# Designs tried in a protein design chat: VH-VL binders against q3adg3. Part 10

Target 1, 154 residues: q3adg3
Amino acid sequence: MFILRLFSPAFGEIEADESQIFSFPEGLPGFSHLKKFLLIRHRDNSPFFFLIAIDEPEIYFILIEPSRLLADYHVELSCEQQGLLHLSEETPVLSLNIVRIPPEAKEMIINLKAPVVFNLQEKIARQIILDADYPVRYPIPLSKVKEKADAGTK

## First folded at step 5 (VH-VL; framework fv_sonavibart)

Design g10
Fold by ESMFold2-Fast, scan of step 5:
Structure g10 (fold): chain C 154 residues (1-154), chain A 126 residues (1-126), chain B 103 residues (1-103)
Amino acid sequence: as target 1 above (154 residues)
Amino acid sequence: QVQLQQSGPGLVKPSQTLSLTCAISGDSVSSYSAAWNWIRQSPSRGLEWLGRTYYRYKWYNDYAESVKSRITINPDTSKNQFSLQLNSVTPEDTAVYYCARDIYESGDWYGAFDIWGQGTMVTVSS
Amino acid sequence: DIQMTQSPSSLSASVGDRVTITCRTSQSISSYLNWYQQKPGKAPKLLIYAASSLQSGVPSRFSGSGSGTDFTLTISSLQPEDFATYYCQQSYTFGQGTKVEIK
């Protein structure tokens, strides 16, 4: 029943419940010292999420739910990777991918090789390098992203 | 077009401090898209990463456990360069020292060194 | 402490041969594996990053594959300029190198 209050330079004052806080045992590449992140959805039914470091709120990442844009994208974890995330057959899982939007961009770049996988029950998450041969730089037109976001595709 | 140019001494006495500098052209040392690394190569240890510095709203440093107590990597934004200081050197520190950039894109850190300096051959001997 | 082992330590090959070099990690690390080429007296050159992504300017005869603890670098048709030492690298740890020599 605890409420987290956080000030982010990018997002202002944020109030979040415990269900939005995730532990990252290894942090993220380049940020191994950051172990706790707040996950917030951009808007209702938006494919976009923001992942904000609790201890250093100036640091945040933009994530996308790829299943809303790419019907054939499937995150399949090895037995070892499932163990690292404490996953069982019934565990609710959210898989998101980090995106990069360069200045002046007509496209966003999605890392499909390394999703961030969230165990929604135990509140732990990790960036996992998939065994599947997905690209680390997958461009998608911003117009297509807007189309899918506006349509509310599930 | 990004280039790294190294400078520093080739001979250092045991127990002294090794100091090397890497000058950056074509990019900023404070670029959010890069980290700036020192890597050395010796016959006894092979290729060995020593540490890095990078800017994301503030400066960060990461160091290899084997040298963490002796190493400092410092950026200099006014000269667009970064340096290595390695204290209390021994003959085991004899190596070719390289500076290198690794690729970073919004938390997607490849750890891949895409641009390297020319290398500096350092001998630790009396 | 990640341990990286390359196989073979050296090999002899002829121009036109398919060459495969393997890299095994001691544990499955959630970190990218990269491949480098080094010629005598020069700095290493990035060939492949994130296991299978070809670096800009690198010939298409170079390819990378693999996941988990087992990775391979393949040169589909060896050229004279490809005689060099090759290194894998993951999580800031380098393999010991594989020397590709003329047969």
Scores: ipSAE 0.038, ipTM 0.684, lowest interface PAE 6.2, mean pLDDT 85

Design g11
Fold by ESMFold2-Fast, scan of step 5:
Structure g11 (fold): chain C 154 residues (1-154), chain A 126 residues (1-126), chain B 103 residues (1-103)
Amino acid sequence: as target 1 above (154 residues)
Amino acid sequence: QVQLQQSGPGLVKPSQTLSLTCAISGDSVSSYSAAWNWIRQSPSRGLEWLGRTYYRSRWYNDYAESVKSRITINPDTSKNQFSLQLNSVTPEDTAVYYCARDIYESGDWYGAFDIWGQGTMVTVSS
Amino acid sequence: DIQMTQSPSSLSASVGDRVTITCRTSQSISSYLNWYQQKPGKAPKLLIYAASSLQSGVPSRFSGSGSGTDFTLTISSLQPEDFATYYCQQSYTFGQGTKVEIK
């Protein structure tokens, strides 16, 4: 176990467990040079996560756990995609989607086509473009997001 | 509203340096939502991406492996433009050169070129 | 490193025809596929990004579909201004192009 300390302009001083660090073998699209990210949950039962680049903490992403908001959303990976993530039947997996919340917006936009899939055992992750016909820009009213987030603590 | 205008020489001799500029209007070269690219097109190689520059927390440059040792792409915030410098040119560098913007928004990177310059025909010959 | 194959290399069509162009990639991971139109002497024009998202200002007769390694650009009813060369692009690599010519 190691305690990582980093400074994020958006989040201030952060102390995190080494187990929250994930390797991105190919980075993220547009950020192929950033190979290590810190994953933190907004709060214990929040559907929101922050993904912060360790080498460039100014760069971060907001992610959401989509299954808590969209009952019919399922992440199905091809055999090749499972291989790239070192997944077996017993591997614990977390699937999150990148979201955008424009300033003063009434909607959050979720990329449902390309989830970020985390192998929780080996601490590797990748953004995977799904075979399923999901949109890259899926709007959800912020009021619905708040309602679902609040229900998650019950 | 966003436009890219290219300038530079059309004829370059072998072993010399090719220099092109791309002037941006309607957007900022340091815009967080954009990256600024150079792409060339020749009959033998088709469309080839050469590299890009973009600003997030600092300036970043990415270059295609085939030209990496000879290429420099530089932003100029005071003139709102970016340039291509390609060293030690050979006849194989003969092509139409385009500058182009690709779009990025808060974690969504499509690698899609939505605005292009008019193109500059570059001939490398003695 | 990603190899892309467009088919056909060229086709002849008439106004009103349904035109289908395919693009196959050697890998199905990490980046989106985009489609462009290029007319002689002009820069390419973005038509579709992220496989199926229509670019603003592009006519609805253009559509994209596909995932994994197999992608398709469709023009539902070809117009005179659609005679051009079409390119797919993924991970900063372009296909070789498909020329759509008048029959």
Scores: ipSAE 0.151, ipTM 0.705, lowest interface PAE 4.9, mean pLDDT 85

Design g12
Fold by ESMFold2-Fast, scan of step 5:
Structure g12 (fold): chain C 154 residues (1-154), chain A 126 residues (1-126), chain B 103 residues (1-103)
Amino acid sequence: as target 1 above (154 residues)
Amino acid sequence: QVQLQQSGPGLVKPSQTLSLTCAISGDSVSSYSAAWNWIRQSPSRGLEWLGRTYYRSKWFNDYAESVKSRITINPDTSKNQFSLQLNSVTPEDTAVYYCARDIYESGDWYGAFDIWGQGTMVTVSS
Amino acid sequence: DIQMTQSPSSLSASVGDRVTITCRTSQSISSYLNWYQQKPGKAPKLLIYAASSLQSGVPSRFSGSGSGTDFTLTISSLQPEDFATYYCQQSYTFGQGTKVEIK
């Protein structure tokens, strides 16, 4: 019923409901002062998401759903990490990774070591440094992201 | 290839303001991939992070709780440098002061200081 | 906030020795752990970031490992230029340092 409207320099006028707003108890590394973020999927069925700081909408992050592109990538959280996110066996969870796309890029760089894990029920999220030995800089060709859909069979 | 060069006084009297400057070469002070930090080192307190400044669409500053009321870190884009002002110094502020770059890469701050200035020994004494 | 305990505070070693330094932190997930080398009169130099990533230009004899609250820096075969003080760092908080001295 209530729709949040905000202006992002990168995205223009944005409309969102409370279900898209997440609390970050510790913010994000380097942005500890930002505790509320809006999560938006780039478009239907896209692996890309945008995470926009509500209090400072000029600050945003690009995230990807890595399980869509990397079949061997699994986010396994320790008991302590699960506690910090208030997770139980029944809690719906979304795990995304922040990506960097340099200018002129043919590939993007994914931080696989530190996913951002969202508790979809309690609307809290944290960037978690995994115990597993995943790389902090994992390059993936942009062509791989585009391969999934269009002008072909599935 | 990126270098940080520090300048400032080595002796400051109690109650005065400590002022140090860090000149950057090989990178821009307004670079989106960097934050610019001040860190000090003393025998009694070890290495202490004091604060940082960085540019996104505007300038941001973060300061350590222990100095927050006395510290200002300012960028200067025209000279490609940034400075530290620490007010009301006491003998406990005696330390070697370093400037350092922290990199933002792959959507994350590693909190890792990859480039350091040479250091400035500051003695607070009358 | 975060508390960090670095051990040992000092050690004596010979060229060719395997040296291990440990860092124990009170927080396991809020930021990366990094390792630095400092020689007398000089600024610290980044060796390892994000627990196990070797900084460009750092010799491969240096390695980092660990997760959660326990981390280690290993020098597989100590060289003359490696006599220095080593620091771990997480969440803008530094360990107290480990001095590696010549025997």
Scores: ipSAE 0.074, ipTM 0.692, lowest interface PAE 5.2, mean pLDDT 85

Design g13
Fold by ESMFold2-Fast, scan of step 5:
Structure g13 (fold): chain C 154 residues (1-154), chain A 126 residues (1-126), chain B 103 residues (1-103)
Amino acid sequence: as target 1 above (154 residues)
Amino acid sequence: QVQLQQSGPGLVKPSQTLSLTCAISGDSVSSYSAAWNWIRQSPSRGLEWLGRTYYRSKWYNYYAESVKSRITINPDTSKNQFSLQLNSVTPEDTAVYYCARDIYESGDWYGAFDIWGQGTMVTVSS
Amino acid sequence: DIQMTQSPSSLSASVGDRVTITCRTSQSISSYLNWYQQKPGKAPKLLIYAASSLQSGVPSRFSGSGSGTDFTLTISSLQPEDFATYYCQQSYTFGQGTKVEIK
């Protein structure tokens, strides 16, 4: 099919299927001008994903699939939020959370308040601020991340 | 520690151009973790955001709709500063002008202004 | 454009009082709400970001809560240095301010 080629300072030359491109109608907070992102999984069965801006490949985000680390975390969207994402009961959806790993850190910081929700059928995505009382900076030890991720990929 | 130091004129005549500068210490104006803003405050309009600039392979500038046709924000990497130019000023532009930083960390963009300059009182009067 | 309404516009309180300030927005699903303190002649100071996160160096008596369109800043036990004007902010739009005055 159609192949996207781009150069990322962080990842070098990337070749990806255009089906991995998602439209962000409002961009991301602080980057409202960036409307198209490439979503790639770090490796098969990894909880980690990279989200790379097509028009500005220097800009990328690290995302994690929280269900593999946090059993009590649930993403519940309002009717308005579901409408903005064109979601129905039959729509395949992926919900990921942005993480940061500070230099020399022993912890990963997860934004649990604002997941990035992907409509896998229509290829649109949005960062959604949940009504639920989740923290924007949730620390988790990197040792626990490795332990739980390895257990989840058995 | 990051600090912002402002300089510029206090009195500007109607129809002229207002020019203010904001010098940055403790961080780079081209830092990937920061954006640089101009905000003003007047009794009639309260706190009003005017625009921002930031660097990510190239410079990006965004301006408030109310001033978009008259405003330019210019970063200067060699002097580690950014400036405001506001053209064709009127008495309605009389305000205290602040420069401010908002931070960005890998998608954690709160739009929060964590460091502010001291402010510059600008009066537009004949 | 987002509309921001703070209530009350002013209040009088005594040291030790619990003070609550509210901010109602016309839309908030795509951005966070932040709170600032401003004293006469000075720049605003960030207190709370992303609705409920306490800024480093800010006393724990300050807290933020809320989601959607209704947000609250709380000062659990007012101190003499807390008499100031407080502002909420979302998507580059500021509320009109709430002045906290000594009773």
Scores: ipSAE 0.237, ipTM 0.751, lowest interface PAE 4.5, mean pLDDT 85

Design g14
Fold by ESMFold2-Fast, scan of step 5:
Structure g14 (fold): chain C 154 residues (1-154), chain A 126 residues (1-126), chain B 103 residues (1-103)
Amino acid sequence: as target 1 above (154 residues)
Amino acid sequence: QVQLQQSGPGLVKPSQTLSLTCAISGDSVSSYSAAWNWIRQSPSRGLEWLGRTYYRSKWYNEYAESVKSRITINPDTSKNQFSLQLNSVTPEDTAVYYCARDIYESGDWYGAFDIWGQGTMVTVSS
Amino acid sequence: DIQMTQSPSSLSASVGDRVTITCRTSQSISSYLNWYQQKPGKAPKLLIYAASSLQSGVPSRFSGSGSGTDFTLTISSLQPEDFATYYCQQSYTFGQGTKVEIK
């Protein structure tokens, strides 16, 4: 296992293996210069993930597994989008959405329009803009998020 | 509310450098949730994005290919502003110049220009 | 490489009319499409971002739709203050504009 050692101002000293490193061929919007990210689950069975830029560890994103909060949310990719991600019918895939938690806010804001889709086999990921009419800014109460997270650990 | 206020000369001679400044109020030029853009508008080219600057641990600058060899966009954190320098101007650089903010929020980038300066009409003539 | 074509280049309409403006990209790209209104002598104003999201403070008669390569801005019932030029924008590329003239 390749062991990555990284210092993040937000997370302190991090040690991670190669399997947690993903290539972003186009980076992320606003961060096209960042092509490699470390994906860490907040804790076992948590719906939250952190995506940390390897080359600039002060830059990170909070991601959520939307299926655990929103039963009617479905990520359907076009054939072109599947091609960009090297997806086949049997490819293991993880789909997460970036969230923003404003200071002092009672809500988190989820980008449902543009999930980040991870090809777990080839370690390639992209933020994909869906054809479906999902909102870019979907607010959800933090109390509802805590309720769902707590239910998942029981 | 966020406001952008532009200043600079309206008349520039051919071959000289065009210099414009955009002062920011209500937001920080080094804000992680923003990028700061220069856009111009002319009859021949319409609305044309020129470049942007943004802070994410260090300053990053991106420029349109058409002006890349002549353009510099510089932030000034002490004055909370950013500037445009366009070298070796020609009459084709005659345009209304706007500064504008586009928003990122934790990778939730819209690429949308939500706040604009008032515009500066720049004429390149002798 | 990426080209953006806006249709029509101009139109004349009466107050109360439904107005539709189309924007076509030369290829499907993973960038948000935004719509702007520009009145004479003023800077452009953001109306719609991410294809269909209404900017705060913009009247509900404005709506956006579309995906892939074809996008539409609709004004459900044109008002006198809607006299303006409208622009689409994606990946820092702007359409050439559609001038809406009220008869």
Scores: ipSAE 0.028, ipTM 0.647, lowest interface PAE 6.0, mean pLDDT 84

Design g15
Fold by ESMFold2-Fast, scan of step 5:
Structure g15 (fold): chain C 154 residues (1-154), chain A 126 residues (1-126), chain B 103 residues (1-103)
Amino acid sequence: as target 1 above (154 residues)
Amino acid sequence: QVQLQQSGPGLVKPSQTLSLTCAISGDSVSSYSAAWNWIRQSPSRGLEWLGRTYYKSKWYNDYAESVKSRITINPDTSKNQFSLQLNSVTPEDTAVYYCARDIYESGDWYGAFDIWGQGTMVTVSS
Amino acid sequence: DIQMTQSPSSLSASVGDRVTITCRTSQSISSYLNWYQQKPGKAPKLLIYAASSLQSGVPSRFSGSGSGTDFTLTISSLQPEDFATYYCQQSYTFGQGTKVEIK
């Protein structure tokens, strides 16, 4: 196990272990050249994660754990998509969604159509376009998100 | 209100270099949420994507395999424009050439071209 | 290497008709499908992105649906200005186009 140290302009000095590093075989849309990302949870019990490009730490994404806010949201992958992620029934999986937070906005916008699915065993991840008819732009009030985050910080 | 305005020669001789420019107004060529594309259209091949340039801490380029060895797409931040250079042209490169913007939000890239230039008809003949 | 097949290649319709155009793709992974309208002498215009999202300023009579490898563009009540060629696009690959002509 190595300790990864990197400097992010947005987050300062970061120290993380290798278990937080994921390979993205095709990168992310718009960032096909970036193949390795660090996944960190914003704070203990936060619904937010940051995904930081290891080779270019100034590039990062905000992700949310949608199950904490949307009880009926389910990620169902086709056999082809499961194959790309090396998934079996026993594989531990984390599914997160990229969020857009416009400047001075009271809402954040979640892409529910295209989750980022992480194979926690093999440390590979991909953004997958779901067959289900979920919206690409799903607004949620920031006040609702804050309430859920605060409830987790007892 | 984003607009793309194209300029360049309409007639190029075989074996020469085709050079076109696309001037951007209402957005920045170094905008973090945009990529700048060249697409051409011909009767024989239809609509064909050629490549793109975009800024994410540094400049990146992606090119279609069919033209990769002959194509260069370059941004010019000082003039807020980007260019296409296609080397060693043949009559098969005769087409209408368009520049276009592709937008993404927080890493979510739809691959959709929402703003297009007016197009430049390029004829490759002797 | 994505392959796109549009059907039909052309169709004739009257004002007020419901028009459907289909697009079949060889892959359903890592890419959204988008729809464009092109009139003679003009650049293509984005109508629908991410299979079903209506582009700002586009009339609500246009809609997109589908998932996986099969996608449809629908015009619920054809207007005179809708006679044009329509293209689907996925992973920077375009379909061959469907020409909608007056009957």
Scores: ipSAE 0.033, ipTM 0.662, lowest interface PAE 6.0, mean pLDDT 84

Design g2
Fold by ESMFold2-Fast, scan of step 5:
Structure g2 (fold): chain C 154 residues (1-154), chain A 126 residues (1-126), chain B 103 residues (1-103)
Amino acid sequence: as target 1 above (154 residues)
Amino acid sequence: QVQLQQSGPGLVKPSQTLSLTCAISGDSVSSFSAAWNWIRQSPSRGLEWLGRTYYRSKWYNDYAESVKSRITINPDTSKNQFSLQLNSVTPEDTAVYYCARDIYESGDWYGAFDIWGQGTMVTVSS
Amino acid sequence: DIQMTQSPSSLSASVGDRVTITCRTSQSISSYLNWYQQKPGKAPKLLIYAASSLQSGVPSRFSGSGSGTDFTLTISSLQPEDFATYYCQQSYTFGQGTKVEIK
């Protein structure tokens, strides 16, 4: 187990093990220079994740697990895309979507066209542009997100 | 409302350095969500991206292979502008030069140029 | 190193016509395709980003579609102000342009 310690302006001091570190061979759009990210779930059973750049911890993304909000959303990868992610039928996969909250908006925007797909076994991830006709800007009211995030909590 | 205003010389002698500036209003040159680009257009090569500068935690530059050895793109935060220097110009550098913004927010980088300057016609001639 | 091919290089159309322009790219895994309009003497103007998203302020007669390597820009009912040159762009590479001329 490798233990990583870093300081994030947004999250303070963070300690993580190797299982939370992912390699991004192409980085992310606009951040091609960043190749290693730490993935943290907001809290147990939360649909939210934070993806923090290890080499520049002031840079982070908010990701959501879409199945918690959208029952009909399916990520289908081409054979080429599966190859880029080293996927087989037995590979454990996590698919998350980047969330954008514009200033003054009362809604969260989810990019459904380009999920971030994580190979949990080999610890590599990529943002994949799907062939399916999903929107890049899918709005959902913040009130609805908070309602679903608080489900089962008293 | 974001606007880009270009300035620079229209005529440059071969072997000299071309210098152009792009002044930004309505946004910051150091905006985390923007990259600032130079693009030129000529009849022979069409629209050709030259390079960009952008601020994330520090300044980064990317340049097209065709001009990489001759080009420098520099931001100026005090004047809220960015500039192009292209060294050792030849008649093949004759083109209309545009500055343009592309935007990135929270993982949504479209690589789309949503705001353009008015363009500067540059002629390289003796 | 994305390669871009637009077709046709030019077309003639009448006001009210449906116009389609196609763009073929050599690869598309981690980059979006965008469409621009350029009128004589003016800078290009963004019409469509991320293949199908209409830019704010652009008339609804413009639409984009496609995925993978094949993309289409459609103008459902051509107006006099739409006679212009149209460009696709992906990964900082532009197509060669399609000139839409009056018939």
Scores: ipSAE 0.115, ipTM 0.728, lowest interface PAE 5.1, mean pLDDT 85

Design g3
Fold by ESMFold2-Fast, scan of step 5:
Structure g3 (fold): chain C 154 residues (1-154), chain A 126 residues (1-126), chain B 103 residues (1-103)
Amino acid sequence: as target 1 above (154 residues)
Amino acid sequence: QVQLQQSGPGLVKPSQTLSLTCAISGDSVSSNSAAWNWIRQSPSRGLEWLGRTYYRSKWYNDYAESVKSRITINPDTSKNQFSLQLNSVTPEDTAVYYCARDIYESGDWYGAFDIWGQGTMVTVSS
Amino acid sequence: DIQMTQSPSSLSASVGDRVTITCRTSQSISSYLNWYQQKPGKAPKLLIYAASSLQSGVPSRFSGSGSGTDFTLTISSLQPEDFATYYCQQSYTFGQGTKVEIK
């Protein structure tokens, strides 16, 4: 049970416990060499998370909890995908999606086709490409995102 | 519009180094939403991905295992281009060589090539 | 190494026909599958990415489907400009191509 101390150029000095550290057996696409990430929620009840590579902290991803924005979005995993994540019916899971905010944009682009699924008990995570017909580029107005974020802070 | 334009010699002798360049317009070689690839096509091997270079806080390279010991892909930010160097070529390296842009968002690579250069026919012959 | 098998290797079709091309991978992996069209003397053109997403500017008669190890490209009503070779691609590995020729 140790506290990890990390310096991130984007976030400064970070202290985190082992419960926030996740193993990515395949890394992430384009970053297969990065196997351990720190998951931090932006603030209490925020829909935003940061995923920071432990071995290369200058590399980080912004993730969002899509269920707050899209009521009809469901992450359904095949038996094989559940096995890769060590999931059982009672395993607590968190599903987040990587987002991109283009320069000078009024919209955030969410990849709904490939959520990052976290096994909160085993501390294993993977980006899973869903069989469902979700778009890889789903735009959402930043004003709608801010409304959801503000509701989470009240 | 994003355009890729290739240049380089069409004839290379066996054991020499193949050198090709891909010039980018309409996008930046250091764009954090793109990766820059080299792909070749030959009758013997079909379409074959060779490698890529991309920028995210620092430069990264990925190379196909079949060419990893002989290949270097380098970006040039001042000229907004990237290059391929393939060492110790053999007749099996005879192919049409393409540069191509990969689609991705914040490290989530689709592995899809949305923009291609015109292609360069390279013959390895003495 | 991922192995890609396209079926058929070639087919003959008439304008207005429904054409289906299949791509099978040697293993189920968490990697995107993409489809390309190539005409003689030209670079390949992206048609479909992430199995089913239509690339901007590509006609709606093109569609992709599938998951796991089995994927399909469909052209609902073949047009004269669609006679070409089609390739699938996953994990930076390409299929061997399917040539669509005039009957």
Scores: ipSAE 0.125, ipTM 0.704, lowest interface PAE 5.3, mean pLDDT 85

Design g4
Fold by ESMFold2-Fast, scan of step 5:
Structure g4 (fold): chain C 154 residues (1-154), chain A 126 residues (1-126), chain B 103 residues (1-103)
Amino acid sequence: as target 1 above (154 residues)
Amino acid sequence: QVQLQQSGPGLVKPSQTLSLTCAISGDSVSSRSAAWNWIRQSPSRGLEWLGRTYYRSKWYNDYAESVKSRITINPDTSKNQFSLQLNSVTPEDTAVYYCARDIYESGDWYGAFDIWGQGTMVTVSS
Amino acid sequence: DIQMTQSPSSLSASVGDRVTITCRTSQSISSYLNWYQQKPGKAPKLLIYAASSLQSGVPSRFSGSGSGTDFTLTISSLQPEDFATYYCQQSYTFGQGTKVEIK
């Protein structure tokens, strides 16, 4: 595995394993020209991840692992969507959702309608719009997120 | 409260360049959470997206394939506006032209046009 | 190269009626579907984004539903100000419109 070094204006110098690099065949909405992203977990046992564009490191997304906060949230993909991600029953998969945390906000907004699904074996990922009626703007109090994250590290 | 105000000529002769401007108030043309679009509407083709300009780490442009060879969309940060130039116009370019914003924040990019200009009727005739 | 079929092209309705408009894509949707209202001489107004999310300031009688290739816009109890043309839009492609006219 090779070591990737890049400079992010938001995060400074980053050193990461190339195994953390994912190909996005269609990029992300608004960023179709960005095809490679680095996925970094915020800290051990944190539900938060950062997704940083390799070619333009000033562009990054904050992602959360929703299953750790929302027991009833399930990512169910259609056969077509599974095909686009090269998924089979035995493929290790990670599903994360993009969040935004407005300045001085008391809550974060999570997009439950469109998770980013990662094929951990083939290192490809896509934002998938689910058939389920999940909201695109789901507010969660930051205090509740922190409380659940802290309990999870115990 | 964001508003878009359009200006430009309503009559253009065939083979000439159509030039329209959209002035922005209540937001910045260089906002990293917005993209600035041109959309036209004609009876024969309905609503057609033409292209957009937006600032992230640098300026980007996307153009519809049908007009890509003739279109330029440019931001002007000093005047907080963006413009459309459409070269070599033909009568088929006769339409009402709208500028419109779609917004992006991390997780909130829907390709939805939430703010529109008032529209400019453009007639291409001799 | 997504084609969208919006139906019906027009309909006549009375105040208080339930109105349903459909939008079908020729291909699997990889981006959000949005709905707009347009009155004569005016720019379109965003009603619903991401298939089912009501835009701020839009009356609750408007709702959107659907996924994949089939989507609907419903007006539960038509009001006088709702007589207009409605458009679906997905991936920078617009439907051909549905004109809702007074009966």
Scores: ipSAE 0.222, ipTM 0.746, lowest interface PAE 4.6, mean pLDDT 86

